Miniprotein binders against q96jn8r1131to1294. Designs and how they scored, part 157

Target 1, 164 residues: q96jn8r1131to1294
Amino acid sequence: TLEFLENHGKNILLSNGNRTATRVASYNQGIVVINQPLVPQLLVQVRIDFLNRQWTSSLVLGVITCAPERLNFPASACALKRAAWLLRGRGVFHNGLKICEKFGPNLDTCPEGTILGLRLDSSGGLHLHVNGVDQGVAVPDVPQPCHALVDLYGQCEQVTIVNP

## First folded at step 12 (miniprotein)

Design g06
Fold by ESMFold2-Fast, scan of step 12:
Order: sequence, then structure tokens, then C-alpha cells
Structure g06 (fold): chain B 164 residues (1-164), chain A 120 residues (1-120)
Amino acid sequence: as target 1 above (164 residues)
Amino acid sequence: MKVLVIIFSDDPEILKRAEEIARELAEKYGAEVRVIHTRDYSPNEAVLEAFEYDADVVIIIVTDEEKARLVYEYLKEDYDDVKVFVIVEGGEEAAKRLEEEGVDAITSPEEALEALRKYL
């Protein structure tokens, strides 16, 4: 079954059988990674459980192509300078550089209860799903193996893995 | 160099002096300067603004020494290579306390110009 890895940002506490991640301090140090590689057809979904409006910006999600089990995570996912493709706000970022201005809905404005999903298609295209709706290909030709990453940044203080 | 000035104060005199600093940095020292006028930024907004601007130097103008310390710590945690100065409206005692905690704190905008001379 899908769980968050024990290796995570230092402000994270895992609960609910490692299926719920809570950021217990500040606005950063909230990176979590799914315990299995994102293989084609696997849909990984998380639900936004709690938003703290004290902070600016919100949840970031995407994939990394390096092994996550012993990775020393930076303070925020957008600081990853290699092997990372991330969705933040309306942007798509590769290794910290914005490669697309407007893709899908604005992640900074998704309310509590929103279910966000990541899936690879058979051609290696990374898809974003929002409340079960496929938003299309955010990133083509993602190298494999890759791993689904969620950064509980800013307003987003809690997420839970949801089965399809 | 790129200098970001972020003002967490609604004092008109502070806003005026911040604009004077920005003008002097641009006209006399050739710096690129962005000034952000706001009173209700969340504490991590400075970090996001510095990232978007790709700032080399951040000058924070604020009246609350606790907010000054937190914003400084956030910038230093996320951007090791950025130089951060805090102009504290709480006067010399507040600046001294912040310096004892490792914050580069100054009491006047004029000191910020002098401190930046070594980067110009």
C-alpha cells in the first residue's frame, strides 16, 4: 500500500499508518515522498486536510528522479536544483526553473478537501489530476524511475493519501 | 547587483526614506532596486519575493523586532547566499538585541547605504 517514506522534511510528523503528513512548525521543511516509484498507470492521490492562512503560497507536488530514501531535503522543494519536476501555483518547474507559466488550476488556491493526483501515462507524460479530473500532461518524457513528492509548503499543513 | 527593499511599516516617514535609499542606490551606485510597499505580508512573503526577484541583497524595514528576527531567519534559512539587513524602527536598543541574536540590524536607512558600499 501507498505510504509516505520515513525520510522526510524535519517539520513533518507522519500518522495514520504513514498515510497522513502534518507540518508541525513554520512554513517549510515539509517535503514528503511516496514509498513506491511512480510507475505508469499508478495514480497517487493526496487530499488537502488543513490550510493555515497565516502563510503565503501552498502545496507543491511533482516528481524526483533521484533515490529518496537517504536524500537530505532542502527547506523547500523548489530549491531542488537537479532531478526535480514540480508544480507550484500555476507554474511547472524543472530544477528550480519555470518551464511553463500556466498549467492547470492555481494550486495556491485549492481549498481544504481538494484531492490532487499524479500519474504517468504510457509515454512517460506526467499528469496532474484534480478531484478526479485529468488536467493533461504537465511534463513530457519523465525519466524513470521517478518518485512522487509533495511539499507541504506555506498554507498547506496537512495531507492524507487517498486511494483511487 | 539587485537590491530588494521590503517595508513592513505603515509609517509615512519610513516609506519616504526607503524610496530615497532606492533612488540613491539606483542613481548614484547603479544598482537595480525593487521596493515593495506592504503592511500585511505573511512572514514568508519576503522569502517568496526575494526568490522571484533573484535578489542579491534584501533590506527589511520593520517596526516589530520579533517580526524582524523571524523574517531575517527565514531569508537566511532559504537563501544562504543572500545578504540581509534589517532596519529596526525600535531604535538602538532593539537593534542591539537583534545583533546579539545574529541579525544584521541597523537603526537608520543611512547606515544601510554605508553597509552596502562594500558590495558596490
Scores: ipSAE 0.439, ipTM 0.676, lowest interface PAE 1.7, mean pLDDT 84

Design g07
Fold by ESMFold2-Fast, scan of step 12:
Structure g07 (fold): chain B 164 residues (1-164), chain A 120 residues (1-120)
Amino acid sequence: as target 1 above (164 residues)
Amino acid sequence: MKVLVIIFSDDPEILKRAEEIARELAEKYGAEVRVIHTRDYSPNEAVIEAMEYDADVVIIIVTDEEKARLVYEYLKEDMPDVKVFVIVEGGEEAAKRLEEEGVDAITSPEEALEALRKYL
């Protein structure tokens, strides 16, 4: 069973058997990580439950290749300068540097109810899924082991892990 | 060096002075400068703009000291290595109160240029 790790950003509260993450304050300190490595063909999906339009930007998705269980998370996932591949807005970022300007839909504009997924293919390519539709390879040759990360940043104040 | 100037005022004179600061930073010091005019529809907009631009220095121009304090705190939390200056227009007493709370506050664009001299 997929769950969010109990090590998370300071503003996160976990509920629903650690399958729902809620950011209870501010716009940042909202990083959560899935409890098991993202192995090839495992599809990890989260649903956007609540958007607070008071803030700018929205959730960030990606993977980290360091052990997350006791990691001291920065205020925002995009401040990770090592071992991180992230999707934010339309961009793809590696260790804080933008490596692709346009990939998939704009994550800042996904409405409540959107289901976002991460999957590694058999060649180590990281795929983004949006409402069940594979958007293609965002990052080739992701090192393993890696862990799926969600940053409840800005507008996105709640997500829930969902099964296919 | 990348400098972001964020203006939280609709006053045409303040907007003109901000553009003059940007021009001087670019021409005299070779800085890359971006100017953003916002009406504060989103309290974290300054952080998003600074991250997107990969700013080294952020200059906030405001007339409201509470907004100045919040934006400064947000920037320092998400980007602790970035140098942040707050210009409080017409507010020497407000700037003094902000300085007492640890905010790098100045009362005019000319003071910002002098304060930045050591980073240039």
Scores: ipSAE 0.562, ipTM 0.764, lowest interface PAE 1.4, mean pLDDT 86

Design g08
Fold by ESMFold2-Fast, scan of step 12:
Structure g08 (fold): chain B 164 residues (1-164), chain A 120 residues (1-120)
Amino acid sequence: as target 1 above (164 residues)
Amino acid sequence: MKVLVIIFSDDPEILKRAEEIARELAEKYGAEVRVIHTRDYSPNEAVLRAFEYDPDVVIIIVTDEEKARLVYEYLKEDMPDVKVFVIVEGGEEAAKRLEEEGVDAITSPEEALEALRKYL
């Protein structure tokens, strides 16, 4: 079963059998990682449970290719300068550099109840799914193994892993 | 050298002084300067702008002492290698209090230019 790893950002509290992540302070220190590698055809999905509109921007989704069990997480996923492919707002970022200006919907405006998913296709393309709808390939040829990462940044204070 | 100037004020005089700092840095010191004016006074807005620009130095211009401290603290937490200066418009006493708390607060554009000579 899919769970969030017990190694996570300092402001995270895990509950619901490690399937719900809550950021209990500030706007940062909210990185969580799924407990198994993202293998082709596995669809990992999280639901946005709570948004705090005091902050700007919202959750960041993506993959990392480094081993997450011993990783000292930075305060924000945007600070990852190695082995990271991230979706933030409408942008796609590789190791902190924007590689695509507009992809999919604006993650900063997704309401509570939105279900966001990550999936690798058979060619190693990383797909974003929004409420069950495949948005296409955000990143081609992702190196493997890779791990799905969610940064409960800014407005997004709680997410829950949901089954397809 | 990349410098990001973030202004948390709609005051035209403050905006004009920020542009003067940017012009001086670019013309006399050869710095690559970006000026951002934001109506979103959330501390994490400054952090997001800094991540997008990847600066060596951030200059924050603000009129609210508590806002200055929060923005400074979060920038240092998320980007510890970036040099951050705060210009507090609205009182020399406010700048002194921030300096006593460990914030690199300065009272004028001229002080910002002098402090940045080290990085230019």
Scores: ipSAE 0.364, ipTM 0.660, lowest interface PAE 2.7, mean pLDDT 85

Design g09
Fold by ESMFold2-Fast, scan of step 12:
Structure g09 (fold): chain B 164 residues (1-164), chain A 120 residues (1-120)
Amino acid sequence: as target 1 above (164 residues)
Amino acid sequence: MKVLVIIFSDDPEILKRAEEIARELAEKYGAEVRVIHTRDYSPNEAVLEAFEYDADVVIIIVTDEEKARLVYEYLKEDMPDVKVFVIVEGGEEAAKRLEEEGVDVIVDLEEALEALRKYL
């Protein structure tokens, strides 16, 4: 079963059998990682449970290709300069560099209840799913193994893993 | 070296001071400088601007002591390798209170330039 790893950002509290992640302080230190590698055919989904609008920007999601079990996470996913492909706002980022200006919907404006998903296709393309709708290939040829990452940044203070 | 100057103030005299700092940094040290005046302040706005620019140095010009403290702490946590300078309107009494909270406060351009000399 899919769960969030016990290794996570320091402001995270896991509950609901490690399937719910809550950021209990500030706007940062909210990185969580799924406990299994993202392999082709696996759809990993999280639901946005709570937004706090005192902050700017929101949830970031993507993949990392380094082993997450002992990783010292930075305060924000934006600080990952190696082995990271991230979706933030409308942008696609590789190791901190914006490689696509406008992809899919604006993640900073997704309301509570939105279900966001990550999936690898058979050729290694990373897909974003929003409320069950495939947004297309955000990143081609993702190296493997890779791990799904969610950064409860800014407005997004709680997410829960949901099954397809 | 990328220097980001962020202004949390509506005072046109403060904008003039920021332009003065940018000019000195570009002319004397050949620094790449961006100046941002933020109208719609969020507590984490400075961090987002610094990440977008990939700043090496951040200079914050503020009129609110509490905002100065929060922005400084946030930048130090999210970007520990970035050098942060805070210039506070409000005089030396405000500077002393911020220093007691652990904030590095600089009250004039000459002091900021001398500190940056080590990075250049």
Scores: ipSAE 0.531, ipTM 0.743, lowest interface PAE 1.5, mean pLDDT 86

Design g10
Fold by ESMFold2-Fast, scan of step 12:
Structure g10 (fold): chain B 164 residues (1-164), chain A 120 residues (1-120)
Amino acid sequence: as target 1 above (164 residues)
Amino acid sequence: MKVLVIIFSDDPEILKRAEEIARELAEKYGAEVRVIHTRDYSPNEAVLEAFEYDADVVIIIVTDEEKARLVYEYLKEDMPDVKVFVIVEGGEEAAKRLEEEGVDVFTDPEEALKALEEYL
């Protein structure tokens, strides 16, 4: 079954059999990674459980193509300059460079209870799903193997892995 | 070189000095400068603005000593290679306390610009 890896940002506490991640301090140091590679057709989903509106911006989703088990995470996913494709707000970022201005809904405004998903199609396209609705291809031709990453940044202080 | 100036004050004198600093950076040193002014910033918004701008240097202009410390710490944690300077209008005692905690702080904008010349 899907779980968050024990290697995570220092402000993360895992619970519920490593299926719930809570950021217990600050606004950063909240990166978690799914324990299995994101293989084609696997839909990885997380539910936003708790938002703290003291902060600006929110949850970031994406993939990394480096091995996550021993990775020394930066304080925020936006600092990843290699092997990273991220969705933040309305933007799509590759290694810190914005490659798309507006894709899907604004992730900074998703309320508690929203279910966000990542999936690779058979052509290697990375899809974002929002409450079960496929938003389309955010990133074509993602290198494999890759791993789903969630950054509990800013307002998003808790997420839980959920089944489709 | 990209310099981000963030102003956490509504004081007209401070806003005037910030505009003078930005103008000097652009005209004398050829820097690309972005100026952001507000008291309503959430604590981490300065970091997000610095990421979005891809700032090389951040200048924080503030009267609130605690806000200066927090924003400085956040920037150094998320962007350790970025140079951060604080100009505090709270007086020499506030600047001394911030400096004792490791903050690069000035009370005089001209002295801050002199320190910046090493990075420009």
Scores: ipSAE 0.544, ipTM 0.746, lowest interface PAE 1.5, mean pLDDT 87

Design g11
Fold by ESMFold2-Fast, scan of step 12:
Structure g11 (fold): chain B 164 residues (1-164), chain A 120 residues (1-120)
Amino acid sequence: as target 1 above (164 residues)
Amino acid sequence: MKVLVIIFSDDPEILKRAEEIARELAEKYGAEVRVIHTRDYSPNEAFLEAFEYDADVVIIIVTDEEKARLVYELLKEDMPDVKVFVIVEGGEEAAKRLEEEGVDAITSPEEALEALRKYL
């Protein structure tokens, strides 16, 4: 089954069989990674459980193409300068560089209960799903293997892996 | 362990707080602490102070987000094993903006002391 890896940001506490991640302090140090590679056709989904409106920006999600089991996570996913494709706000980022200004809904405004999904299509395109609705290809030709990453940044203090 | 505290602030309350942190590190944790007070240092000058001191830990206290980011980048590029904490006078909103620009070691004074306790 899908779980968050034990290697995670220092402010994360895993519960519910490693299927729920809670950020217990501050606004950062909240990166978690799914325990299995994101292979084509696999839909990985997380539900936003709790938002703290003290902060302005919210969760980031995407993929990394490096091995996550022993990775030294930076304070935020946006600090990853290698092997990372991220969705933040309405932007798409590759290794810290914004490569698309507007893609999908604004992730900073998704309410509690929103289900966000990542999926690779048969040609290696990375798709974002919001409440079951495919937003299209955010990143073409993602290198493999790759791993789904969620950064519980800012407002987003808790997410839970949900099955389709 | 060698700790360098670099203060890019003229605010007397921030200077006093930084001196309290330095005193606690030296007296309670046995750290060798050096403190530099100036807003006039360029990022390169601040980096050189850390490099020449051979710091194990650098604590940066700033009001200027761009200067903090540049010093942090220089430290991580040429001193990759150094532990860096950035404390921003503008509060957590300013710290959040730094983190969005790739600074991966942002913390409050209280969090910096806790992290250093575990490091030590």
Scores: ipSAE 0.000, ipTM 0.195, lowest interface PAE 14.2, mean pLDDT 81

Design g13
Fold by ESMFold2-Fast, scan of step 12:
Structure g13 (fold): chain B 164 residues (1-164), chain A 120 residues (1-120)
Amino acid sequence: as target 1 above (164 residues)
Amino acid sequence: MKVLVIIFSDDPEILKRAEEIARELAEKYGAEVRVIHTRDYSPNEAVYEALMYDADVVIIIVTDEEKARLVYEYLKEDMPDVKVFVIVEGGEEAAKRLEEEGVDAITSPEEALEALRKYL
């Protein structure tokens, strides 16, 4: 069973059997990580439950290749300077550097109820799924093991893991 | 030393003054300087930019007193070691109120450059 790890950003509260993550303060310190490595063909999905329009920009989604159980998370996922491949807005970022200007839909405008998914293909390509639709390969040849990460940044204050 | 100049204004004169400060800091003091501008930056996005850049000094040029206060507060919380200067377009009264709230507020880019000489 998929759950969020107990090691998470300072502003996160886990509930619903560690399947729901809520950011309870500010706009940052909202990183959560799935408890199992992302293995090929496993589709990990989260639903956007609540958007607070007091803030701008929204959640970030991606993978890290370091062990997450004891990581000291930065205030925002894109501040990770190693071992991180992240999707923010329409961009793809590797270790804080933008490597693609426009991939998939704009994550900053996805409404409540949107289901976002991450999956590795058999060649190690990282795919984004939006409401069940595969957006294609965002990052080729992701090193393994890797772990799915969600940063409840800005407007996105709550997500819940959903089954395929 | 990394200096980030964030401009919440589309005024070409303000943009020009910010570029002049950035040039002087880089050429005469060897600072690494980045300038970003948009009227539409929210306080949380401005702080995000400073954090991503790993700034040592942030100079904020704003037209909105409340926005200036929020950016300052968030920067001090997320980057406690950063030095922050707020330049408030629109006058002495707004700068005075911000200073009374503990914000390092000034009214001109030239004053920001003079204050920075202590850290250079």
Scores: ipSAE 0.318, ipTM 0.627, lowest interface PAE 3.0, mean pLDDT 85

Design g14
Fold by ESMFold2-Fast, scan of step 12:
Structure g14 (fold): chain B 164 residues (1-164), chain A 120 residues (1-120)
Amino acid sequence: as target 1 above (164 residues)
Amino acid sequence: MKVLVIIFSDDPEILKRAEEIARELAEKYGAEVRVIHTRDYDSLEAVLEAFEYDADVVIIIVTDEEKARLVYEYLKEDMPDVKVFVIVEGGEEAAKRLEEEGVDAITSPEEALEALRKYL
């Protein structure tokens, strides 16, 4: 029942019942958001389907605490300066500022077929899951409600929502 | 004011010019300056560094007119509020062509400092 919202970055094309997002142009304008709030214990997972290795850097994922249905998305999730907690490369970012240097694997080097997941624990901690393995708490005490976000930036041109 | 200087060149003379620009910005205008050297032709790492630094102004130093245009376009698209200056080591004709295409191209540190006085 999980789908990407129809409100998304301008370079995104949704398919497969809004469960696959493809960036059809450039390297940016690729933000998508899951259609349901990330409630505690809900595991949202996406699979990396296609990487264009002519670009550097790759997907960003995380959460936003503002309502996404009518949000004017910036060209890159990294431009979000409020209500955003993002994982990029090995860093954790809050509203554009790096708050952790090294967390989990380097997202810029995850190959096609990698399954990335986001989950809130009962204490509001945001967890990253990689190929089914919980990487631990990236961000404590995330405000609720919050919404899972994926930015198909750079190398990452396609992702698909997968069930747990 | 936060200024990011990004160098897309291995030329020691270009590195020297970047150091001079950074020093003058910090000493004469009290700017917070970060200098980054990158060889990334597609410029995405440069854009991400600009986001991370939360730059108000980005000064790009390149040797290639086409690369200068691409870097400028990427930064303006991803950071519409940021002021971007391009220093191209391709002579007056290259800078003139870039300006005709809407790129804020400059040939000297003095031009950058004079233009930045508007934002100080």
Scores: ipSAE 0.098, ipTM 0.518, lowest interface PAE 5.7, mean pLDDT 83

Design g15
Fold by ESMFold2-Fast, scan of step 12:
Structure g15 (fold): chain B 164 residues (1-164), chain A 120 residues (1-120)
Amino acid sequence: as target 1 above (164 residues)
Amino acid sequence: MKVLVIIFSDDPEILKRAEEIARELAEKYGAEVRVIHTRDYSPNEAVLEAFEYDADVVIIIVTDEEWAREVYEYLKEDMPDVKVFVIVEGGEEAAKRLEEEGVDAITSPEEALEALRKYL
């Protein structure tokens, strides 16, 4: 059973058996990480539950290759300068550097109810899934072990892990 | 050094001051400068622009003290290593109130240049 780790951003409240993450303040401090490594063929999915349009931009998701259980998370995932591959808006970022200008849909415009997924293929390629549709390889050769990360940034105030 | 100037106003006088600050920083100190105009008062707009630019210094120009304080606090929380200065309409008295709360507030381009001189 997939769950969010107890170690998370300070504005996060976990509920529903640690399967729902709610950001209860501000627009930041909303990083959550899945309880176990993202192993090949494991599909981790979250549903966008609530969007607050007071803020600009929305959720970020991706992977980190450092151990998450005792990590001091920065206020936003964008501040991660090492061991991080992130999808934000339409871009793909490695350690803060944009490595792809336009990949998949614009994450800043995904509506409530959208299901976003991350999966590693057998060659270490990181795939984004949107409402069950594989968008292709966003990042090749992700080092392992790696951990799925979601940043409830900006407009995205709640997500829930959904089973495939 | 990368300096981002963010203007939360379409006031022509404020836009002119921002252009003067950007010009002086680029020409006199060799800084890379980006100027952003926005009517979008989403509280986290400044933070997103600063991350996108990878700014070393952010200068915020706003028209009221509450907005000035809020934007400053967000930038310092998300980007603690970035130097942030706020220019607020309201003159010296408004700037002094903000400074008493820990905000690096300035009232003119000359003050911005003098404050930045220690980081250049």
Scores: ipSAE 0.440, ipTM 0.706, lowest interface PAE 2.2, mean pLDDT 86

Design g16
Fold by ESMFold2-Fast, scan of step 12:
Structure g16 (fold): chain B 164 residues (1-164), chain A 120 residues (1-120)
Amino acid sequence: as target 1 above (164 residues)
Amino acid sequence: MKVLVIIFSDDPEILKRAEEIARELAEKYGAEVRVIHTRDYSPNEAVLEAFEYDANVVIIIVTDEEKARLVYEYLKEDMPKVEVFVIVEGGEEAAKRLEEEGVDAITSPEEALEALRKYL
């Protein structure tokens, strides 16, 4: 079954069989990674459980193509300068560089209860799903293997893996 | 060199000073400068803006000592390679207290420009 890896950001506490991630301090150090590679047809979904509106911005999600089990994660996913494709706000970022201004809904405004999903299509396109709705291809031709990453940044202090 | 100037004040005089700093950095030093004026306080606002811009240097203009210290600490934790300067619009005594806590606090735009000469 899908779980968050035990290697995670310093402010993360895993619970519920490693299916719930809680950021217990500050606004950063909240990166978690799914324990299995994101293979075509696998839909990885997380639900936003708790938002703390004293902070700016929110959940970031995407993929990394490096092995996550022993990575020293930076304080925020946006500091990843290699092997990372991330969605933050409405933007798409590759290795810290914005490659798309507007894709899908604004992730900074998704309310508690929102279910966000990542899926690779058969051509290697990375799709974002929001409350069961496919937003389309955010990133084409993602190298494999790749791993789904969630950064509990800013407002987003808790997420839980949910099954399709 | 990319310089981000973040202003935590709606005071027109402080905004005018920030624009003068940005203009001098761009015209005399050839820096690429972005100026951001915030209406509401969010403790991590400066860090988010610095990431988005991919700043080399961040100049914070603020009147609150506690806010200055907190923002400085956040930027240094998340972006340890970034150079951070805090311009305190509260006088030399406030700047000295922040310096004692390890914050690179200054009281004037001229001091900020002098400190940046080593990167230019």
Scores: ipSAE 0.492, ipTM 0.708, lowest interface PAE 1.5, mean pLDDT 86

Design n01
Fold by ESMFold2-Fast, scan of step 12:
Structure n01 (fold): chain B 164 residues (1-164), chain A 89 residues (1-89)
Amino acid sequence: as target 1 above (164 residues)
Amino acid sequence: GPEEDLREALEFMELGRELLRKGDFMYALEYFELAVRDAEKAGNPEFLKRVVELLRRLAELAYEHGFYEIAKEALKLAIEIEKEAQRLE
C-alpha cells in the first residue's frame, strides 16, 4: 500500500497510517515522498484536504530521481538539485528552471477536494491527472527509478493519499 | 568563492524583484531567501542590507493586499538578516 515516507520536511506531521500529511507551521519545509518508486502504470493520487488562503501560492508535485529515504530536504521543492521535475502553478520545472510555461490547470487555484494524480506511461512520460482526467504528458522520458513528491507549500496544508 | 557567491546572489535577487513586480509574493520571498544564503557565504554585509530592503518592501505590499502571514514571514527573515549583517560588520 502507498504511504508517505517517514523522511520528510521538518514541518510535516504524518497521520492516518502515513497516508495523510499535514504542514503544521509556516509556509515551507513541507516536502513528502511516496514510499514506492513510481513505476509505469502506477497511479499515485493525493486529495487536497485543507487550503489556507493567507498564502498566495500552493502545492507543488512531481518526481525526483535521487533516493529519498535519507535525502536532506531543502525548504521547498524548487531548491532541489538536478534530480527533480516539478509542476508548480501552471509551469513545469527541471533543475529549478522553468521548461514549460503552461501545462494543465493552475495548481495555485485548485480547490479543496481536488484529487491530483501522477502516472508514468510505458514510454516514461509523466502524466498529471486531475479529478480522474488525464491532462497529458507534462514531462517526457523521466529517468527511472523515480519517486512521486508533493510539496505542501503555501496554501496547501494537508493532503491524503487516495486509492483509485 | 565570494565573487561567485555574490554573482549568484545578485541573480537570485533580480529574479525575486521581477516576481515581486508581478505580485508573486511567495516566489519572490523564496528567491530572496536564496539570495541571502549566497550573500552570507560571500560575507558581504552591504548586499545583505539590499536584500533586507527588498524583504521590507515585500512585507509592505503583502500586508496592503491582506496577506498578513506572508508579511510576517518576510519581516522575520529581514530581522534575522539584519542581525547577520551586523555580525559581519
Scores: ipSAE 0.603, ipTM 0.794, lowest interface PAE 1.2, mean pLDDT 89

Design n02
Fold by ESMFold2-Fast, scan of step 12:
Structure n02 (fold): chain B 164 residues (1-164), chain A 89 residues (1-89)
Amino acid sequence: as target 1 above (164 residues)
Amino acid sequence: GPEEDLREALEFMELGREMLRKGDFMYALEYFELAVRDAEKAGNPEFLKRVVELLRRLAELAYEHGFYEIAKEALKLAIEIEKEAQRLE
């Protein structure tokens, strides 16, 4: 079954059989990674459970191409540099640089209950799904192996893995 | 080296100022944190003091807009960096 890895950001507490991640302090140190590689046909989904509106920005989703099991996670996903392709706000980021200005909905405004999904297509394109709706290819030709990553940044203090 | 680190710190500081102008308080805080890290590597107390000034401005604006946790984080960082600037002098 899909679970969050026990290796995670310092402010994360896992519960519900490692399917729920809660950030218990501050606004950062909230990176979690799915326990198996994101392979074509696998749709990884998380539900936003709790938003704290004392913060202005919200969760980041994406993939990393480095081995996550023993990685010393940085304070935020953007510091992962070349190893990460990230969806943040309306942008797509790689190596700390914005590579697409506007893709899909603004992740900083998705409400509690929103289900966000990541999927690789047969050509290695990374897709974002929002409440079951495919937003298209955010990143072409993602290197493999890669792992789905959620950064419980800012407003987003809790997510739960949702199986189809 | 120190000169390259200071140049990068200046770039992050200016990006932080732009985020602050746009009201993107958390991104402003992140850029100021990056500016601090590079300025510390450069060993430049004058630059650290400039970032402290911007962090205090960020805290004030965040507080004014009701983002008390952001204001708290910015002020905590400002206090820590002011101590580091004093140590370097």
Scores: ipSAE 0.425, ipTM 0.702, lowest interface PAE 1.8, mean pLDDT 89

Design n03
Fold by ESMFold2-Fast, scan of step 12:
Structure n03 (fold): chain B 164 residues (1-164), chain A 89 residues (1-89)
Amino acid sequence: as target 1 above (164 residues)
Amino acid sequence: GPEEDLREALEFMELGREMLRKGDFLYALEYFELAVRDAEKAGNPEFLKRVVELLRRLAELAYEHGFYEIAKEALKLAIEIEKEAQRLE
């Protein structure tokens, strides 16, 4: 089944059979990656469990195209550059650049209990799902293989993998 | 080399300023941290002092908006970087 990889950001503690990730310090060093490649039609979902409003900004979701098992994760996902396509706030980012201005809801304002999902369609398009609702294609033609990534950044201090 | 590191530091500093203008305090803090990293590699104390000024402005704005943990992180970094700039001189 789906689990977070044991290789993760320095501030992460995994629990619940590696299905729950908690950031235990500061606002960053909170990257986690799903243990299986994101193959077409696989829906990976996480629930926001806990938000700390002392921070601004919140979780980042996306995909990484380099091998994550032995990667030295940077402090935040934005530093992954060419290896990552990221959904942050209301934008889509690649290689430090905003490639789409307004996509889906503002991820910085999603409340506790929100379920966020990532899925590739048959054409390699990356979709975001919010509480079961497909937001459309955020990134076309994602390189394969890729892995789903969650950055427990800022307000978001805990997420849990949930099944459909 | 140092010129490349300084160019990268300038780019991060400007990204941080833009985040600060938009009220994205954590991204501003992160970009200023990246600017510091590259400026330290370049050995440029004057540039470090410019980032310290921006960190203090970030702390002030964060405090005004009730983000006390961000203000604390920014001030802590500003103090550390002021000492590093002095050591480089």
Scores: ipSAE 0.551, ipTM 0.767, lowest interface PAE 1.4, mean pLDDT 90

